VH-VL binders against COP9 signalosome complex subunit 3 (csn3). Designs and how they scored, part 7

Target 1, 171 residues: COP9 signalosome complex subunit 3 (csn3), of Dictyostelium discoideum (Social amoeba) (q54e53r186to356)
Amino acid sequence: AFKKYKKAIEAFKFVITAPASALSAITVEAYKKYLIVYLIQFGSVQHFPKCTPAVVQRNIKSHCKPYTEFVQSFSNGNINDIMNKASSGAEFFQKDSNWGLVKLSIKSTYRRNIKKLTQTFMTLSINDIAEKVSLPKAKAEQFVLKMIEEGEIFATINQKDGMVTFDECFE

## First folded at step 18 (VH-VL)

Design ab2 (from i5 with heavy chain L34I)
Fold by OpenDDE, last read:
Structure ab2 (fold): chain C 171 residues (1-171), chain A 120 residues (1-120), chain B 107 residues (1-107)
Amino acid sequence: as target 1 above (171 residues)
Amino acid sequence: EVQLVQSGAEVKKPGESLKISCKGSGYTFTDYWIGWVRQMPGKGLDWIGIIYPGDRETYYSPSFQGQVTMSVDKSITTAYLQWNSLKASDTAMYYCARLDLFDYGYFDYWGQGTLVTVSS
Amino acid sequence: DIQMTQSPSSLSASVGDRVTITCRASQGIRNYLAWYQQKPEKAPKSLIYDASSLQSGVPSRFSGSGSGTDFTLTISSLQPEDFATYYCQQYNDYPLTFGQGTKLEIK
C-alpha cells in the first residue's frame, strides 16, 4: 500500500511539474489527487511540488478550493474540523470521483490519533479509544485490529472485556 | 442521483439456492459499504451484514454468520446476497442499503427490497 | 448486543399533532443513533443521523435529540404523509441493531 501511494504521488508530481504555458484540466485533476494522497502517505499538508510552474501555481487554487480547504483542516489534527470540511466539500469530491481518497485520508488521521494513544497510555478500553478518537466503538475496534495486523501498533485486545493493552515497541 | 436497484421477487423451495442482487448507481460503487437488512413479514429490521466493494471486507451479524454470503461484482456495481440452502424461515423482504458517507454505520440510501418467499 | 427499545410500539395521532417517539439503548451509544421512516410496502428512509442531524431532503418538522441511552424523535406538526413506522438504529457497536419500530397511525 505504501509503495502504491508513493508511486502515485510521483506520478502526480510529474504531471503537476510538467512545463506548461497554461493550466490544464489534467493538471488540476492530478493536483487534487496529489493533495489527498499526500495526506494519506505523510499525514501532512502539501501545497505544491517543487518546480511547479508559476502559471499553475497562480491559477490552480481557484479550481481546487474544496480540496485546499480540506487539506488545510488537517493542520491542527482536529478530526471534527476535518469532518466538517469533508462534509462541506463532499459533493465536489464525489463529482471528481475522489471521495474514496478523501475517506482514506480521514482514516489515516484516525490511525494516527490511535497511534498517539499508544504512546500515552498503557491500557485503554475500546470504548475509551473510540471516545478519544471520536469513532463508534465498532469502528475504533476495526481500526485497532487492522493496525495490529499491519504492525502499525503493538497491542493485544481482550475480547471479553474490550481492554486493549499496548505492548512495548522495541523499535 | 444515488440509486440502489434490487432484483425481483423470488419464490423458492426449502433446500434451493438463491442469489439476489443490488445494483448501485449515481455514485462511486467502490467507495461505500453496502449493507443488507432483513425484514420478516410484519416484523422489524434485522441487520445481516455489510460489505465493502473496494476490498470485499465483510462484517456479518452473528445471527447470519454462515447462513448467507455477501459478495460484489465491481465491474457492474452490483452487490449480492446468497443462500446455499434456503429455509422456510428465510422468507422475508431483503433490503440492500448504502452505508453513510463516513462509514459510521447508518444507511442513507436503500434499495426497494427483494421479497423472498420460501415454501414447500 | 445492544438492545434498542422504542416507545410506544404504536401511536395514534391526528394531523397537526406534535408526536414524540423514544428510543432507549441498553448501553451507552453516545450520539450514534439513526432514525428511519418506513411506509407500507416501501423501503426505509433515512430521517436522522448522529441522533440530531437531519438527513438531506427531510422536512424540518422532524427532529432528533438525545445522547447516551435515551433518544427522541419529534414531529412538530404531523402531516398526512408522516403516518408510517419509525425505527431507531444504533451504530456504535456491532451487530447493528434496530428498535422494534413505532407504528404511527391515524387517530
Scores: ipSAE 0.920, ipTM 0.959, lowest interface PAE 0.4, mean pLDDT 96
Fold by OpenDDE, fold request of step 19:
Structure ab2 (fold): chain C 171 residues (1-171), chain A 120 residues (1-120), chain B 107 residues (1-107)
Amino acid sequence: as target 1 above (171 residues)
Amino acid sequence: EVQLVQSGAEVKKPGESLKISCKGSGYTFTDYWIGWVRQMPGKGLDWIGIIYPGDRETYYSPSFQGQVTMSVDKSITTAYLQWNSLKASDTAMYYCARLDLFDYGYFDYWGQGTLVTVSS
Amino acid sequence: DIQMTQSPSSLSASVGDRVTITCRASQGIRNYLAWYQQKPEKAPKSLIYDASSLQSGVPSRFSGSGSGTDFTLTISSLQPEDFATYYCQQYNDYPLTFGQGTKLEIK
């Protein structure tokens, strides 16, 4: 799923980097989505695409403060900071109809954190996974199952004792 | 303003089918799970299940698995709970509720409830 | 399944009283506990989530505490509109389960 959001990101870049004499509402909306989708795809902070007009760079931040703060919270990978910024900006994100994207970016972070566990441990209980990634047990299990289904991780779950065994990765 | 509006009270006989509705408004319907909770007369709350309108993913309580069916119509932001064959024991108030902001598993907004009465 | 047990099942109190309701889980649920208020012939209302976080719009006289298996809902100064039934709910594991409820009545 590495290329899942590539097309969207390129589309947003196209809008954001379009020649402009003034900041437009379309550019602002595109930038908001760009920030979130970039997080979903790459899990890293991204501020401006290359070749963003100076007039856009100078004026766009004042219109996107909740988004920039949210994106910045990903800098240290602390899920609690991310959740706090998401919560504090929730009304703003929802108003822009971007809450779904925000949730996806957070979900992506959980997935990355789970995947990191597979690199460190051979086996973990669902409970241990849940604690390590700061999720309810049921949600952690849902993530693991979905990640297995999608081929993001290689693992088997023993339904009797809730133990997850991470298989060797061939990629 | 987030609102969940449920369909009106139902009076049915055993063996009849029933489908009740829950319409969401004031938020992006496809971004939040919808849950159903049963409350028998004078009793507590029983979780039935949750459904995600975005992809129709569902989770049922084992006690209700196979007894009811959850569905959604995204075009009209409406969730449904249905029975193929009602029992007298299905008599209860049924609530729909929106799952929390981060889909953890608690309910932040509730419908007003639909009273279902099943009697011979 | 995780069983949630509230104590007491019923409680009588007066306006201005400090009220405490407890909820115990049959196994550890960390801080994934919510509290609801249900008035007669009304739908439940969310009060507390994540054991101690106050839901938006809920008066500050409501507070939640606890982690693991033992949790508490506290009303610092009971108001007339607070007489209702209160439920705890765990969301650490499926199936989601509620306590049996605590009915708070006027003394």
Scores: ipSAE 0.919, ipTM 0.959, lowest interface PAE 0.4, mean pLDDT 95
Fold by OpenDDE, last read:
Structure ab2 (fold): chain C 171 residues (1-171), chain A 120 residues (1-120), chain B 107 residues (1-107)
Amino acid sequence: as target 1 above (171 residues)
Amino acid sequence: EVQLVQSGAEVKKPGESLKISCKGSGYTFTDYWIGWVRQMPGKGLDWIGIIYPGDRETYYSPSFQGQVTMSVDKSITTAYLQWNSLKASDTAMYYCARLDLFDYGYFDYWGQGTLVTVSS
Amino acid sequence: DIQMTQSPSSLSASVGDRVTITCRASQGIRNYLAWYQQKPEKAPKSLIYDASSLQSGVPSRFSGSGSGTDFTLTISSLQPEDFATYYCQQYNDYPLTFGQGTKLEIK
């Protein structure tokens, strides 16, 4: 469910857009989480909510460099670039207790990429899926299984040969 | 600093139950998988399984499925490996280890190990 | 299961030597291969991941190469602290599997 974080995003927007004469630490932390959670939900980059005070817009990026660089890496959809920026900023994200969110944003990207495959192919092996999304076979399989379980995709896996058939949902 | 500290050596008899522990610190415990690896005396490394503390998702090696149980207590950032009935063949060093940054499947940090000796 | 076979099982070398250890997978694992170092009475230590990426804090004399089924760990100039047992490990598929180990001893 890619809409899971809607309430969180609204809460962060509330903090970020609050009237301010100066940048606050709370606003900075809210913005960091906003950037990541926005990626999780929408898979795209959003820099500032509407009505963000000018003083916040002018000063906040210098306090969030690892985050802004990380979210920027999503612009071209290159998973390697995303992973590199995540890795390079890992210590910083962990210090802020946001590594879990970062990993979730990356996970959401993999899930989106797998979902795209279901729109392009009728059948693929787990190995092929893994190669196409740049994951270990076991991890790719875990993603596919969870996505099936959660109703994110409709597919069946033949455990004998590892072939995945993407099914159509008849509502 | 990331650390995994395991419980002390155990001397048990066949048929007894055992639960050893692995406490994580220096990182967000719920964000990383914890794995267990067995090393019999003078032998190589055997993967037992992995557990994700966040939701307790588990994967066991077929060789260890049903033989051991992995669990976690998030409140004290501790992972556990337990036996209901020990065998002499369970004698080994047991390591807990943290999976890599992106949960691919290699281990970047290791506990010091817990020696389990099972003898009559 | 993917079987990992290291070669040699043991070797003797001198300080300053160039040492090469190989690891072969029974099937293709792309670049999902890690190397560990284990000293006596100690836990394993991560050296290399993704076949060729050096773990943080590991000396540059260690390097990894290979993809698919054949992999190599190289120590360019052996140091006294490098005498240990080395293990490769694949993480492409479950169960995770290790090589049988290569014991590097002093000549």
Scores: ipSAE 0.919, ipTM 0.959, lowest interface PAE 0.4, mean pLDDT 95
Fold by ESMFold2, last read:
Structure ab2 (fold): chain C 171 residues (1-171), chain A 120 residues (1-120), chain B 107 residues (1-107)
Amino acid sequence: as target 1 above (171 residues)
Amino acid sequence: EVQLVQSGAEVKKPGESLKISCKGSGYTFTDYWIGWVRQMPGKGLDWIGIIYPGDRETYYSPSFQGQVTMSVDKSITTAYLQWNSLKASDTAMYYCARLDLFDYGYFDYWGQGTLVTVSS
Amino acid sequence: DIQMTQSPSSLSASVGDRVTITCRASQGIRNYLAWYQQKPEKAPKSLIYDASSLQSGVPSRFSGSGSGTDFTLTISSLQPEDFATYYCQQYNDYPLTFGQGTKLEIK
């Protein structure tokens, strides 16, 4: 949903912006999650919250390299670069217990791309959608069905030919 | 290191129930789909289905829909394949396998297999 | 419903030979094809994904090519440890399906 991570983001900001004379492990962990959750919520990167201590800004990069590289790939990268950065950092994200969040940010990108198609086309086959967003057909169908079920898009699927017709939403 | 360790071989009679297990370790169990694959004696590989431990979403091959049940116990990082009533034709090697990093549909790690023998 | 057929069903070759195994899909699967190696009495091992991408730890003598419906697995210089059965698998659509296998024996 549109606003479900805002409270988590504010909690991470509180930890990151607390007055500090040295970088703490708790701040590093909060920053890692902040980067990814901000990306899920807003689809963009914000390097540091307002009022982040200078000691944090100077010292945190070396502790978070896979995370900063991953989120940076969304600024000027294509979907392939995003996937490559996720793959290169996967072991690190897993050790931090953050791989689930990374996968959610990738799923969020596919959902945004599929929703953009509903704004451009009146009808597409599942195979057309899959090709346009670079997914296996089965996975594209899963996204479309879940997005319909959750009310994120309005569409019907003709099960015999796999054609998807996009409808308008009520207010 | 990523490991999938399956329960030991089973010898059963037709009509009996069975539940075999696959314990995952070395990774976050709830972040990856687990699949089951059958290999009948001297034959190739048949996809049974996949289950996501995170929310228990499932997809079954039509050939196996209604024939077996997949389940998970997150607390012990274990996936299960279960029959209510075994048939002689269920005699096979059963593998669990982890779906790829991005859930596209190929399997990057495999269990050692569980041999199930069903005979009278 | 996508059928995968492999050719040949079996073959024998000498150490050092270049061998090629083919896999054909009954309908287009773009690049969503994987190859597995299964040694006797062992679980399958992933070799190749995305038709041509080599899995980590797999020797560079293995390569894959193809797209659409026709795919090949190539071993550039056969080694004694390459004796195994090889399976292709499509993952474009459900049900996920495997080829029938190609048994490779070393002369």
Scores: ipSAE 0.788, ipTM 0.917, lowest interface PAE 0.5, mean pLDDT 90

Design ab2 (from i5 with heavy chain L34I)
Fold by OpenDDE, last read:
Structure ab2 (fold): chain C 171 residues (1-171), chain A 120 residues (1-120), chain B 107 residues (1-107)
Amino acid sequence: as target 1 above (171 residues)
Amino acid sequence: EVQLVQSGAEVKKPGESLKISCKGSGYTFTDYWIGWVRQMPGKGLDWIGIIYPGDRETYYSPSFQGQVTMSVDKSITTAYLQWNSLKASDTAMYYCARLDLFDYGYFDYWGQGTLVTVSS
Amino acid sequence: DIQMTQSPSSLSASVGDRVTITCRASQGIRNYLAWYQQKPEKAPKSLIYDASSLQSGVPSRFSGSGSGTDFTLTISSLQPEDFATYYCQQYNDYPLTFGQGTKLEIK
C-alpha cells in the first residue's frame, strides 16, 4: 500500500507540474487526488508540488475549495474538524468519485491515532481506544484487528474483557 | 439520487433456497457498506449484517450467522441475501440499506423491501 | 448485545402536539444512536444520527438529544405526516440493535 500511494503521488505530480499555458480539467482532477492521496501517505498537508506552473497555481484553488479545506483540517490533528470538512464537502467529493479516497484518508488518520496510543499505553480496553480516537467501539476494534493482521501494530486482544495489550509498535 | 431497488416479493416453501437482490444506484457502490434488516410481520427491525462491496468484508449478527449469506456483484452494483433452506420463520420483510457516509453503523438510505413468505 | 428499550411502545397525540420518545441502551453507547421513521408499508427513513444530528431533508421539528444510555427524540409540533412508528438504533457495537419501536397514532 505504501508503494502504491507513492507511485500515485508521483503520477499526479507529473500531471500537475506538466508545462501548461492554461489550467486543464485533467490537472484539476489530478490535484484533487494528489491532495487526498498525499494525506493518506504522509498524514500531512501539501498544497502544490514543486515546479507547478504559475498559471495552475493561480487558477486551480477556485476549483478545489472543498479539497483544500478538507486537507487543511488535518493540520490541527482534530478528527472532529476533519470529519466536519469531509461532511461539508461530501457532495463534491462524491461527484468527483473521490469519496472513497476521502474515506481512506480518514481511516489512515484513525490508524495513526491508534498507533500513537500503542506508544503511550501498555494496555487499553477497546472501549478506551474507541473513546480516545472518537470511533464506535465496533469500528475501533475492526481497526485494531486489521492493524494487528497487517503487522502495523503488535498487540493481543482478550476477547472476553476487550482488553488490548500492546507488545510493540511498528515504526 | 441515491436509490436502492430490491427484487420483488417471494413466495416459497420450507426447504427451498432463495436469493433476493438489492441494486444500488446514484452513488459509488463500492464506497459504502450495504446492510440487511429483517422485519417480521408486525414486528420491529432486526439487523442481519453488513457487507462491503469493495472487498466483500462481512459482519453478521450472531442471530443470523450461518442462516443467511450476503454477497455482492460489483459489476451490476447489486447486493444479495440468500438462504439455502428457508424456514417458515423466515417469513418477513427484508430491507437492504446503505450504511452512513463514514461507515459508523447507521443507515441513511433504504430499499423498498422484499417480502418473503414461506409457507407449506 | 446492547439492548435498546423505547418508551412508550405506543402513544396517541394530536396535530400540533409536542411529542417525546425515549430510548434507553443497556450499556453506554456514547452518542452513537440513530432514529428512524417508518410509515405503514414503507421502508424506514433516517431522521437523526449521532444522537442529535438531523439527517438531510428532515424537518427541523425533529430533534434528538442524549448521550450514554438515555436518548430522546422530540417532535416539537406534530404534523399529520408524522404519524408513524419510530425506532432507535445503536451503532456503538455489534450486533447493531434497534429499539422495539414506538407507534405514534392520531388521537
Scores: ipSAE 0.919, ipTM 0.959, lowest interface PAE 0.4, mean pLDDT 96
Fold by ESMFold2, fold request of step 19:
Structure ab2 (fold): chain C 171 residues (1-171), chain A 120 residues (1-120), chain B 107 residues (1-107)
Amino acid sequence: as target 1 above (171 residues)
Amino acid sequence: EVQLVQSGAEVKKPGESLKISCKGSGYTFTDYWIGWVRQMPGKGLDWIGIIYPGDRETYYSPSFQGQVTMSVDKSITTAYLQWNSLKASDTAMYYCARLDLFDYGYFDYWGQGTLVTVSS
Amino acid sequence: DIQMTQSPSSLSASVGDRVTITCRASQGIRNYLAWYQQKPEKAPKSLIYDASSLQSGVPSRFSGSGSGTDFTLTISSLQPEDFATYYCQQYNDYPLTFGQGTKLEIK
């Protein structure tokens, strides 16, 4: 429901789907960012927008291998595989100045995983949440607090015992 | 290559202010947290806090909250640690360090340190 | 606060020795533990993260083990450049905390 990246995605799709007889450097750069920001926005992968030219589809993946491998790791949702692919591609993402976007996609994944816990459990401790999503306790707490403040989840934290009670939306 | 280069040694009197710096290079400065760590003479390491240059989010150790201020200047890829009024007990080596790739909480690169001496 | 206690505080050893340094957390930190080496008048250097993972460029004679509250750094065959002070650090919860250090000296 959050539309933070939708305009950017449409701009990247415009570049990627433009009629072409050869693959351009601008198209390669747009595709790299498209893959990552699509993940951030939707939590899933669409490898090619509709109407992507055949010459682009044929030639672009070899220029973007760390990116396609990274986004592919999300198909099973295994956080360890996602982190491994991020690590192995880190030098390429950093050289392209896209490491920040990769980290945002990882943060978005933690937020989605925490939100899924609110749909499965009535109550969990911060430490339980941290274990289930594979984060240090301090980081898990930061995510939960920010998600409550932003209205992404509805929960109450008992400060005495660190228990989080998940509520149905009251507003 | 990733480098953190700190400002030079300082000799100060109690009550004076001080701002020391840590310049990051060889990486995208706004993508990583920077931490500060104190080492008193002949002693171990004390975590002061971490700051994120991207949005200036901060976390301080309770022992240092209100005692120092962390800040950043993104335009020159530099982090700062600042005292408003130094005490003799502030005499120590101060390190800046970059947090790990995934922001979990360990430090993968360290500055050379800035020795701060405060004497009456 | 999670207190980190190292043992021993100092230790004498010879080149070629196998040494172990232990680190105990006052409460469970799972695998969120790092080890650092600090040579005299130098900044700390990251050796191990995640309790047992070697940092890039660290010699294979260093190894880490443990989980929960009890952790060990092992150097399988000491080299002259290994004489230093070693620190553990937990990063499960804030404040981030270090052990008091273990000084490894030449006999």
Scores: ipSAE 0.801, ipTM 0.916, lowest interface PAE 0.5, mean pLDDT 90
Fold by ESMFold2, look of step 18:
Formats: structure tokens, C-alpha cells, sequence
Structure ab2 (fold): chain C 171 residues (1-171), chain A 120 residues (1-120), chain B 107 residues (1-107)
């Protein structure tokens, strides 16, 4: 887990769970970011922090519709539905200055999907990886190289033919 | 509205240096890659490379690696293309362009172009 | 490098005609193909991405089809503003590459 995002999540939870008699703009802004950052950190959907006031729970979803639709698209990990929801909400995310966060959550999904391939296959070409995760070949290669460099996956790339051999990791 | 505004036309001699600019506005500059594309007179389009203003990551076409340098200044939302020593074969129109929403590799907004003429 | 070959190199047509321009990749690029329109002394304009998806604000008379190596841009009924040069571009692999262009002229 990346502690950078965990600290941000706790800060957003603090705002969202503060006692309130009505829904505030600050709470709406915090919830929008909370939803996206939670996806980045955990890859799963979490709508309300523990102890969220009832007035917030009842009213906030109508103020955050593009965000709740986007995060819901992650339920099955279908990248096409995720992209569709990101595209349909792009104007709202950009106006909120949250498009960068949305792109990071999508990148996190590609990383998770590539990591799953290391658990299923012993070797794949970059083309095979790109097809399986729905990326251009150039982008898939960039992800694989960065993930190897960062120690997220253990693999060797034959640069001549683009074959990637995945190593097992037991720890 | 998204705009990419490029610096004006340049007339140079071989061996001179040049830095042309592309100012982005109407969007978050650090969220999108900026690319450079060359069009020689009466010819098609050649990809030069792309640069990410957020962290300055770059990818150059092999044909242009070492020939030009891409850079950005985030504080004024401006991208640059620079030559240290121009050649007559550098005569062309140079476009900057913004990469698509998802960074896949096509360009959704283009600058107006900067004509660079290199002759003795 | 993935070579993109367009045909025809030039085409004469009349307002109202149906026009088809083709683009062939030297290797499979799945659906990672864009089409651009460029008028004289103007920057290119994005028309189509993902082989068949229309960019916002582009008239529905434009359509794209194809996958793999063979792609087609179709203009169902030419308008006066459609006379331009058209380029395909693949973005499956680096270097990003363009077709040589198809010049569409008024007859």
C-alpha cells in the first residue's frame, strides 16, 4: 500500500465524517476526491467512510453523479466500461481539477491487470500483454518497464522479439 | 477553450540556434502530453516526439533523437522545441499538439504552426 | 517502424459524392488509428479515433471502419468544406506514424 494515498484518505475521511446538519460544498469536494483516491489505493469501491453523517449519506450522491458512476464501473474491472464512464464525465472531472486523479485511477487498474497476467502466464509478448489489457503496444511496454523498475513485477524482456518472461515471487 | 499558441515564423541560416514555443491555455497543462510534428513543404506529417509537462518524461522519434530538444516551463504553461545548430533540411512547418484524454497517442488539439526557414 | 500507406494519393470529386479513402498498416495495429483533415495553411484537425469513433463536433457524414491493417475513411455526401488533405495515423507503437496523405480536390 502507498502511505501517500493513505494519509490523503484519512484527511478526506475527517472532512466527510465531521458532524453536520446539512451537506456542505467542502464535504462534496472531499467525497469526490475520496472516491477516486480510494480506487487508486485499494482498487475497490467504498462509498461511505464509517460514521458518515446520515444527512451526508442521503444527499451526497446526487451532487457527485459522474464520480459515483465512474467508481461503480470498477465493480467488474471491465476496462471498456471504465473508459466510457471516464469519457462521459471528463468535462466534470476537468472543471473540478480532478482529471489527473481520474487518470491515475485508470493507470492503477492497468497495473493491477498486468500484474494478474504474471500470475497466469509464464511468458507473453508485449503485443499479447497489450491486447489482454486493452492498451496500445507502446503504452503496455511503458507500464511493464516501469513496473519492473519499481519492483511491482519480476520479469525479463527480450528487446529483440518483445517476449516477456515472468518470474515467480514467493514473498 | 483549449488553445495552443505558437511563436512566429523564423528565418535562419545554417548553424544558428533556434527555440520555438507553444503556449497552452484553457486546460490543466500538466495533465496532458504535448507532441511536436514536422511538415516539410508540400509533404506529409512526421512525428518528432512527445513530452509530459508533469514530470518532463520524453519520447523521441528515432529520426529526431539528438537532432532537437523538447522542454517545458510549467510556470508559464509553455512547451519548447530547440535546435542548437540548424540545417537547411530543417526548413518546415512545426506544429505542437496535445495528446488525447487517455494518452494513447493521437492529437486532439493543434497549434497554428511555426514556419522555420533555413537558408543561406 | 509501422508504415502507413494511403490510397489514393489524390482524388477529384463533386459536392454530394460518396468518397472512400483507404489506409493500410504494415503490421497489425488493432483499432489504434486516427484520421485527420488538413486544409491549406492550417493545422490538422482530428476527425476519428479508435478507427471508427467520431471526434466531438465532427459531422456524422464522416465515418471510419476497419481493424488490424486495413482501414477506411468514408464521407457519405461531400460538402464544399470537405475538400482537404486527409491523413491516417497509427498509435499502436512508437514511432507514431502517418500515412502520406490523400488530397481531395473539387472536380
Amino acid sequence: as target 1 above (171 residues)
Amino acid sequence: EVQLVQSGAEVKKPGESLKISCKGSGYTFTDYWIGWVRQMPGKGLDWIGIIYPGDRETYYSPSFQGQVTMSVDKSITTAYLQWNSLKASDTAMYYCARLDLFDYGYFDYWGQGTLVTVSS
Amino acid sequence: DIQMTQSPSSLSASVGDRVTITCRASQGIRNYLAWYQQKPEKAPKSLIYDASSLQSGVPSRFSGSGSGTDFTLTISSLQPEDFATYYCQQYNDYPLTFGQGTKLEIK
Scores: ipSAE 0.800, ipTM 0.914, lowest interface PAE 0.5, mean pLDDT 90
Fold by ESMFold2, last read:
Structure ab2 (fold): chain C 171 residues (1-171), chain A 120 residues (1-120), chain B 107 residues (1-107)
Amino acid sequence: as target 1 above (171 residues)
Amino acid sequence: EVQLVQSGAEVKKPGESLKISCKGSGYTFTDYWIGWVRQMPGKGLDWIGIIYPGDRETYYSPSFQGQVTMSVDKSITTAYLQWNSLKASDTAMYYCARLDLFDYGYFDYWGQGTLVTVSS
Amino acid sequence: DIQMTQSPSSLSASVGDRVTITCRASQGIRNYLAWYQQKPEKAPKSLIYDASSLQSGVPSRFSGSGSGTDFTLTISSLQPEDFATYYCQQYNDYPLTFGQGTKLEIK
C-alpha cells in the first residue's frame, strides 16, 4: 500500500531535529503537525525523532499540550476518550488550522477498528458494527462501503437485512 | 464567530431556474458538511441533504433526489441549492446549516433562511 | 425511514411552569437525537445533542433524557423567551428526520 504521508513526516523531522539553542515557533508548528500526521500514517503513539535537540525535547510538550494529550489517548484509551480529547482541544486545533488533520486521524481510527472486526467475526449487521465502533448507523455503513470499494476489507452486504459477511483476506 | 449568511428572498414563476447561496465564515469551510433544510409555510422541517465542501461528497433525502442540486464553491466558502425548473410546491423557507463537529448528523449553526415564493 | 413522533403537538403554559416534551422514534436510534428551538420567523437553534448533552450557551434549565426510542426534553422553569416550537431530530440513519414539532404557547 502507498505510504501517503511519509514524505511529509520526513520534512517535519528535518525541522524538528535541526540544531537549536532555543525552541522556535516554527519547530512548535512542525511538531504539532508531525504528531497528527504520524497517527494518520501509522496509527500509533510516536516519540521524538532521533537526534531531536535536548532543548526541544525539554520544552516543546508544554507548547503542544492539546496535541500530546490527544495523541496519548490513542495508546491508553477507548474511542470515547479519543473523542473527548479531540472535543476538549477542538478550539486549539481549529485556531491552528489543524482540525482537518485531527478529523482525518479519527477517521483512520474508525477504519482500523472496523478492520479489526473483520478479523474477529464472520458476520455482523451494520447495526452491530455501528454499535461496536460507536458510530451512527449511516456513518458506519458509509465506512464499510468505502472500505470494500477501496479493497481495505473483503466483505459482502446482504441488502435485505443489512448483514455483512466478512471474507477471509485471501491470505 | 461562525456565521452562515444566505442570499435574499426570491419571487419566481413556475418553470424558472433558481440558485440560492449560503456563505460560511468564521471557520474552515472545507472541514464541515453543509446541509439544506426546507420548511414549507406553517410546517415542520424537512432534510434535503448534506454536501462536504472538501470533496463534494453528497447525500440527498430520497424525497429530494433529482429535484434539486447541491454544490459548493470552496474559493468563496459558499454552498448552493439549485432548481432547474421551479414548481409552486417549492414555495418554502430554505435553511443552510453546518453539521456538527464530528459529522454525526446534527446541525450546530444555521443560516437565517431564504424565502422562495413560486407563483403564477 | 425512521419516523419521529412528538407529544404533545402543542401546549399552553405559564412562566415558571415545568414543561416536558416527548419524542418517540419508530425504531431504535440509541442516543443519536438532537433537540432544536425555533421562534417565529427565525432559524432553528440547537439545544441538545446526543440525547442529553447541552449545547454551549444553552441555559441549564433545559435538559434531555432517553435512549433507544423514547426521549424527553424538559424545561425546569419556563421563561418568557422559551415560547417557541421545539423539534427533535434523529441522526442514526438517513434520511435525517425531524419530529413534527411541539408548539409551546403562552397560556
Scores: ipSAE 0.802, ipTM 0.918, lowest interface PAE 0.5, mean pLDDT 90

